# VH-VL binders against Cytochrome c oxidase assembly factor 8 (COA8): the designs that were tried, part 57

Target 1, 167 residues: Cytochrome c oxidase assembly factor 8 (COA8), of Homo sapiens (Human) (q96il0)
Amino acid sequence: APERGAERRDTAPSGVSRFCPPRKSCHDWIGPPDKYSNLRPVHFYIPENESPLEQKLRKLRQETQEWNQQFWANQNLTFSKEKEEFIHSRLKTKGLGLRTESGQKATLNAEEMADFYKEFLSKNFQKHMYYNRDWYKRNFAITFFMGKVALERIWNKLKQKQKKRSN

## First folded at step 21 (VH-VL)

Design nl3 (from nk10 with heavy chain S100T, light chain G99S)
Fold by OpenDDE, fold request of step 22:
Structure nl3 (fold): chain C 167 residues (1-167), chain A 122 residues (1-122), chain B 111 residues (1-111)
Amino acid sequence: as target 1 above (167 residues)
Amino acid sequence: EVQLVESGGGLVQPGRSLRLSCAASGFTFEDYAMNWVRQAPGKGLEWVSGISWNSGDISYADSVQGRFTISRDNGKNSLYLQMNSLRAEDTALYFCAKDTRFFLGSGHFDVWGQGTMVTVSS
Amino acid sequence: QSELTQPRSVSGSPGQSVTISCTGSSSNIGSGYDVHWYQQHPGKAPKLLISGNSNRPSGVPDRFSGSKSGNTASLTISGLQAEDEADYYCQSYDWSLESWVFGTGTDVTVL
């Protein structure tokens, strides 16, 4: 009997999306959904003359994105694992095999799966509450700095116009 | 050069207060969460408190909750730890540690100070 | 506070490989939070050794490697050298406590 190689539980690599935007692009790009988080990563454009405020905004956005990616990647993995464990446990309790007589993967009914979802949500309620709280804090900060950057850009445009009028 | 320098440690009696300071240099202080970590003599590292870049998030270890107050002055590139109601078990070398992130919990500590010794003894 | 569990001490001869385990719980390592490793020489401040489970900062020798599986992280020191004699601490974040948590520390001795 060939020793079933221990499936290396792929810890979600902090998968820097292999998506590389075109080098000449002056815009943010949205990559394909990440295989673990199912979130689409944004590749942030870095201006040649990035201001300190713009840089800080970019860094805040990047960190928040990475935080979201990591959270959902881990949550999805946990969900998938616990779901499989639940299914296996329930099938075992029913005296059913993991496969049907037809060789198909045995499944639970919708009611049983609803119980799993309720339990999973209940178990993870606090974690989701913290996530939501932190999500709002992060996005508030980002929004605030978006406003600052917008004001800075307006101010710089006004200064340039004044300088052109004085010459 | 990125540097953290702790100060304010000393010998104090139980129940007294002490204020630690950490002076940061060589990096944009306001872009990083900051932490205090302590090490009792001959013991391991214990996280004490953390503060986000804008002081919007503050967290404490249960061992110091309600007694210690972390704060920062981004204009002075300084981190503080106000320690009240000091106990003998608070005797430790206190390190200032820089996080790699704005917010707590998603980074790691890439820069440490040399620490300041706090001794609580009767 | 839920400390991460490390062996108290690990010893090896020069050139040998040693592994330090760091075991957490479902609220830290098991929840998918990264594990970081620090090296501390006697009388010195801790130094970052490994970040994000397996990433080596610049200046850290390649003989140091980190891994994570389930609730357990591991630091491996390959080709143990006399200079590797130090205390090693793992670190993770506990979401339920909203706190950083350190391991109990491991004293590595080179025989």
Scores: ipSAE 0.875, ipTM 0.952, lowest interface PAE 0.5, mean pLDDT 93
Fold by ESMFold2, fold request of step 22:
Structure nl3 (fold): chain C 167 residues (1-167), chain A 122 residues (1-122), chain B 111 residues (1-111)
Amino acid sequence: as target 1 above (167 residues)
Amino acid sequence: EVQLVESGGGLVQPGRSLRLSCAASGFTFEDYAMNWVRQAPGKGLEWVSGISWNSGDISYADSVQGRFTISRDNGKNSLYLQMNSLRAEDTALYFCAKDTRFFLGSGHFDVWGQGTMVTVSS
Amino acid sequence: QSELTQPRSVSGSPGQSVTISCTGSSSNIGSGYDVHWYQQHPGKAPKLLISGNSNRPSGVPDRFSGSKSGNTASLTISGLQAEDEADYYCQSYDWSLESWVFGTGTDVTVL
């Protein structure tokens, strides 16, 4: 499995839906967790004199973030829906209702829920393998362009230093 | 003006090969995935193949897998489709389509060419 | 290949609303992949009409709208006009086929 900045499993959605960085920031910003994906979005800085390489890197990063947010938002919704369907099915088999006597949602203990977690991971295995492959392809391109941008910035600083030494 | 111009279509006999080209202009070709879509006479649209911005990801419809090869030359702003072992069912108008994204599967097709006709008949 | 199901044709009188359904499977629309819509007039190339289920590109009239629920997406043309007479195709991505898939196409007729 590839290394990522955030990994989610069976967490409650509790994040703020958006974040707005200051107008004059010179840095990328990390916002609060997205409500649906539970991933923290990056708000990208766009400098006034962004080079073609810098623009391409930013676009690659933006596209990858959007792709990643969409994938996990969809998986989280599917997980929640299938979890409730599993609980309902097992309660029916046990002859129990969907609500406790107190009116709260009936549920299964952790031992009983282990079957759901194993089944969900097993049936989503192929989809997640494709996701991991695509993640590697995207991040290889991003890393490559991060290196190119770093070299471009070093070169530009050297040219600027030489110009300031003019007699 | 963003443009896609296909060429290389024609009449060929079954079992022969044909190479389609698509010339792109008015946008940064190397920043987008590209696709081929075909439409048989009187029929609907069928996606044929797609290639990511850097050629690192390529996909084919099952109907053409193993017979068609998609490629691109970012230096020439050109997309290609090599079609081998042509069959009558490959007869169609072939469109070049620009994706909105670098990689396959996450965008949509915002610019289309006018198509080049391929007829496979004896 | 045409994997998404659309009605073969729909029709309406000028000013009426028409809805085109697009039904997929658990490996495409049912997995949460976006649905895009294209309009094709006779003898012309397709044009993007709706992206991302409901986003209308610049230059597309506001009488076109889209939505998605479950395995089904819908394109609605409210206030039909003569120039809306065309073929309409939905499109989504199928993760199991690793392929784009188009709908079977719908011929819209303005009576």
Scores: ipSAE 0.730, ipTM 0.889, lowest interface PAE 0.8, mean pLDDT 87
Fold by ESMFold2, fold request of step 22:
Structure nl3 (fold): chain C 167 residues (1-167), chain A 122 residues (1-122), chain B 111 residues (1-111)
Amino acid sequence: as target 1 above (167 residues)
Amino acid sequence: EVQLVESGGGLVQPGRSLRLSCAASGFTFEDYAMNWVRQAPGKGLEWVSGISWNSGDISYADSVQGRFTISRDNGKNSLYLQMNSLRAEDTALYFCAKDTRFFLGSGHFDVWGQGTMVTVSS
Amino acid sequence: QSELTQPRSVSGSPGQSVTISCTGSSSNIGSGYDVHWYQQHPGKAPKLLISGNSNRPSGVPDRFSGSKSGNTASLTISGLQAEDEADYYCQSYDWSLESWVFGTGTDVTVL
């Protein structure tokens, strides 16, 4: 079933939710599902004393989220467009109208729609394999930097412990 | 204050090699993907190659695949293009371009150098 | 090699509007990839003019605007000025080539 589209705003990042966390928040927020991608965006907290390593991790996460939201927003719109085109083409080939006797949009049965789903997946196979590869490359970098930040925080804790005992 | 300066261009014979350099300043070089773009005399822009922030993702135009090698040294804020087996059709002004993103394919080129000329002629 | 199709040249009188088209394929603009625009004056490096289909960087006059629909993007220069005489290139990403692709370029002449 095709989704009803909503206009994107040209001045904002594509596929990003308009949700805004409270100004006084000191935590990352998970927003509602984005209307185009159906993904829940993270709204990142930026502490006043963010280390260079922490800043790089946050920027990597922000870029990857934007990339992922854009990819799935675009794929959802393409899926909806091609689904309607497939239904229209098959109804026309069968000599049927675009509306039922009751005035509803005519559709195809589940067996007929299975052909569309298989064709769509086959057509987009290489594109999704490239997406999966790129997704893993991005998330490997993020995981690596999460580890570096964790080590940095442990090291700072040990320095504080050593300083505390010297007093 | 953001600046890209290409160097290493010159006149070379077909089949020879040349190495281009691009020195970056005024920004955190290691946070951005980098690209080479060329323009033959009187012709349009042609993307040549790109490299991600950490060198973990590299791509080439079909016209140069297997002959050119892009690399970067984040410690020296420098981008490189090793050009082997040069052909007359590689004659162009070669630009260094800064991407806006860490990874390839989702950004755009916000800063360009002035270019270095490569001429491949007998 | 792949390229996006642009008209070879476009001309207009001062104060007029001109529009430059950029047509791609199903593996680039038709797959929803953004289109970016660059301006190049003779003997100069390209300069970013429009990013993300329609976003104008700081310092770019508001007479420049961009849009995208289907396989085609457009750059419009409203209120053409003599200094707008230059070459203009569109750019998008092609997933099947795993490459950036530029348009063929458009020479804008102010009459």
Scores: ipSAE 0.720, ipTM 0.882, lowest interface PAE 0.8, mean pLDDT 87
Fold by ESMFold2, fold request of step 22:
Structure nl3 (fold): chain C 167 residues (1-167), chain A 122 residues (1-122), chain B 111 residues (1-111)
Amino acid sequence: as target 1 above (167 residues)
Amino acid sequence: EVQLVESGGGLVQPGRSLRLSCAASGFTFEDYAMNWVRQAPGKGLEWVSGISWNSGDISYADSVQGRFTISRDNGKNSLYLQMNSLRAEDTALYFCAKDTRFFLGSGHFDVWGQGTMVTVSS
Amino acid sequence: QSELTQPRSVSGSPGQSVTISCTGSSSNIGSGYDVHWYQQHPGKAPKLLISGNSNRPSGVPDRFSGSKSGNTASLTISGLQAEDEADYYCQSYDWSLESWVFGTGTDVTVL
């Protein structure tokens, strides 16, 4: 997948992927990995008779998916931008040009690039710790409401069976 | 109609405490994060504190950390700000603002109250 | 100090375009966080003008538009009108402070 210039690399898309489920589907769908975040988005089905609990669960899941997609899309763009900046700054420190004699983009060897990867992880450690904490807080709420919805659906099935047998 | 109505402002001496309230109506209060934003007379907007839908995430501006406490009562559709150890620089119009999201940090403020004035002076 | 930088004031004649810049840091706008814009007339509460960098809520005229690139967001008012005379604030989230941050505010004057 092609990366556009720095202007486009600083722009992270916010929505779910371009995958489109069949029009008549009554199920959630998992789409292909998003180009920027590398995460597989869920395309949510909204039933006509969605209960208040079901609606809250869906909204929690939608918000968390959007938050997650945006975080990783932004991190991937930051990674690409900082990698190029690292290469350029190290070439300048070495007194080298940004292009080789043939006009190709000058680069660093694997050992030099390992310094970048280590620095990137170190610099982003705190940010990822906050992300992990927030991820668990969101998913705890989602799991709790998934349980409540499951119990609500079981109860409604039992009520419906009892009503059908008695009537 | 979606409304936020702040109350509890007034004149208070430095070092004293004040509690602000924000009554919400016209929307499902428990589904949204809520925020306090203040504006000193003739100055710009300063975010003060925010609280997630379930109170599981709470954050404060550095200027008020340790002195102010945000809370909410979803049963009463109410947001609160307990302001302790008040200083002259806390003098401002305090707005209640509705977030568009459950959790802090990824939404925006789509509904604002008209504010309640807090004046801290001797 | 957790503020986004805006020009103190901007002016234009009716019908002209004005642009308000909003510059942040690597821990807010530079990390890809959205920028939101609020309009505040004297004596009134702020009103949401632009969300998510460029989204106009219902009731906001088409002459308001927003964009973001790098550490900087921009609000453009095309076809400036007298009622656009107000204060304008940008807003973003700062992950390192775990807080919302507002811009310093821009006073728009219609000449």
Scores: ipSAE 0.720, ipTM 0.886, lowest interface PAE 0.8, mean pLDDT 87

Design nl3 (from nk10 with heavy chain S100T, light chain G99S)
Fold by OpenDDE, fold request of step 22:
Structure nl3 (fold): chain C 167 residues (1-167), chain A 122 residues (1-122), chain B 111 residues (1-111)
Amino acid sequence: as target 1 above (167 residues)
Amino acid sequence: EVQLVESGGGLVQPGRSLRLSCAASGFTFEDYAMNWVRQAPGKGLEWVSGISWNSGDISYADSVQGRFTISRDNGKNSLYLQMNSLRAEDTALYFCAKDTRFFLGSGHFDVWGQGTMVTVSS
Amino acid sequence: QSELTQPRSVSGSPGQSVTISCTGSSSNIGSGYDVHWYQQHPGKAPKLLISGNSNRPSGVPDRFSGSKSGNTASLTISGLQAEDEADYYCQSYDWSLESWVFGTGTDVTVL
């Protein structure tokens, strides 16, 4: 039977973490770290009487989370790939094999790896700057809507108290 | 039904200005980034400009940078493209396209208008 | 490059499979940004065909499939039908340009 070569899904599956929070929970849940991004996903609670502002806040948070997950998953994959390519290239240049005599994966010294890290950071500097900028924009929007939702909730509680006093 | 309707296209001379409008219906307009895409006659699709849900992020293609201005009015469910200093190469069918996300760059275009034709000719 | 590279044309007989490639760079497809595909019939607006590399929207036949590897995405049309004759465009986002980028387009003809 020909070994069906495992097509290495080089694409981080946009797979929503299969973590299912308890059905009766009225709170947001934090899942385990994603295997690609290493970020812990948040499972957002959806109230039965979700207001339009609460819904918009939730959607903003969800989109921002997905954006972060995708960014870091891709960056981690790129980093791992380029790191491996760098190691292989340097070992080849040194006339060394990919494995030591003991069968262990050959590694480079700390100085050689420092060159890789410096080059990688330099190459990705602009990308990280854009990410940071956009991260602040997104989180500012989220924080603003958190404030709006908080005010809405306070107002609704006050109205309910007034109605109870008038009856 | 989710719908986008472009308007404001027409025949203009080089160097003139034109303003395109896109009327959105059937969805919460303020929750999505919006885009303009153009297609010259017999050519491919070219992204022109995008604007985030709150107008906080705006981007332009290099070909239109400094000449075109994208804007939106969420209260009117409307997207606009102010086109200044029009050139012959700006002749195209201009589509309004809805993003699936609040912010640019993370979604895709799930709804398109029928387009409005802009012809720049002497 | 400000555009994704596609073959100009692809042709096949009814029932055959055809594949359209979309090649980008390290600043778009190669950086892990998703690829989306659009179908455009003559005189019509583009229609979303594939989102997020491989996701089919509702109403898109299962004969359409998308994949991505490295800097290249692919759209495969299995069991080619006469109605599949159209222009196909890939799309991705370029982080360095902070812009959406489309492919050059591929004309699919059914022989």
Scores: ipSAE 0.873, ipTM 0.951, lowest interface PAE 0.5, mean pLDDT 93
Fold by OpenDDE, look of step 21:
Structure nl3 (fold): chain C 167 residues (1-167), chain A 122 residues (1-122), chain B 111 residues (1-111)
Amino acid sequence: as target 1 above (167 residues)
Amino acid sequence: EVQLVESGGGLVQPGRSLRLSCAASGFTFEDYAMNWVRQAPGKGLEWVSGISWNSGDISYADSVQGRFTISRDNGKNSLYLQMNSLRAEDTALYFCAKDTRFFLGSGHFDVWGQGTMVTVSS
Amino acid sequence: QSELTQPRSVSGSPGQSVTISCTGSSSNIGSGYDVHWYQQHPGKAPKLLISGNSNRPSGVPDRFSGSKSGNTASLTISGLQAEDEADYYCQSYDWSLESWVFGTGTDVTVL
């Protein structure tokens, strides 16, 4: 009997999809949805003359992205696992097998699944509240630095225009 | 070189206050969350408190909540821990630890100081 | 529990492999938060050994490896050397406590 290879439980590899944008791109690139988080990763452009403010903004954005990717990858894995466990438990309680007579994966009806969703949401409510709070904090910081960078760019453009008028 | 240097430790009586300082050098201090971790003599590591890069997020261990106050001065590249109502169980070597992230909870501690000893005894 | 559970001590002979377990809960390791490992020699500050479950910082030998499954993380030291005698701590984040949590620590002795 061939030893059923232990299904390596795919721990969400911390590997953000290494979407490599074209080398000559001067813009941020959006990758395909990550298979675990279902979030589209952004590859942030690095200007040759990146200012300290621009660099800080980029790092804040990158960290926030990684934080979001990790949170949702883990949440989706937890959801999928708990869903499967719930289904198996309910089928077992009903005296039903994991597969139908036709060989299809046995499923629960919508009403039974509603109980799972309600329980899952209730159980994860606090976690989602903390996530939302932290999401706002991070995005507020990012938005603040976006404003600073915008002002810096405006100032630099004005200085360049003044220098051109004096020559 | 990236370095953290703790100071302000000493012998104090129970109920007294002490302020620890950590001087950071060799990195952009304002880009990282900072933490205090303590180790009682012959015991394991215990996280005490953390502060985000902009002081917008602060967290404490339950054991020190309401007694300790973490703060930072980014202009001075300094982290502080005000410890009030000290207890014998607060006796420990206190480490300053640099996070790898701006915000708490998503990084790890890549740089540690040598620690400053706090002894609380009657 | 405010701490991750580690074995108190692990011992091995030079050249052997030893494994340290770190068991958490559904609010830390089991919720998918990364596990980090620190090495601490006597009278020294902790040093980062493994980050993000399996990543080795520069200067950490390849004989150190980390893994994670469910609520448990593991540090494996292959080819144990005398210099590996130290305390080892796992670390994770607990979302319910909004705090970092350390393991109870493991004393590794080289026989």
Scores: ipSAE 0.860, ipTM 0.946, lowest interface PAE 0.5, mean pLDDT 93

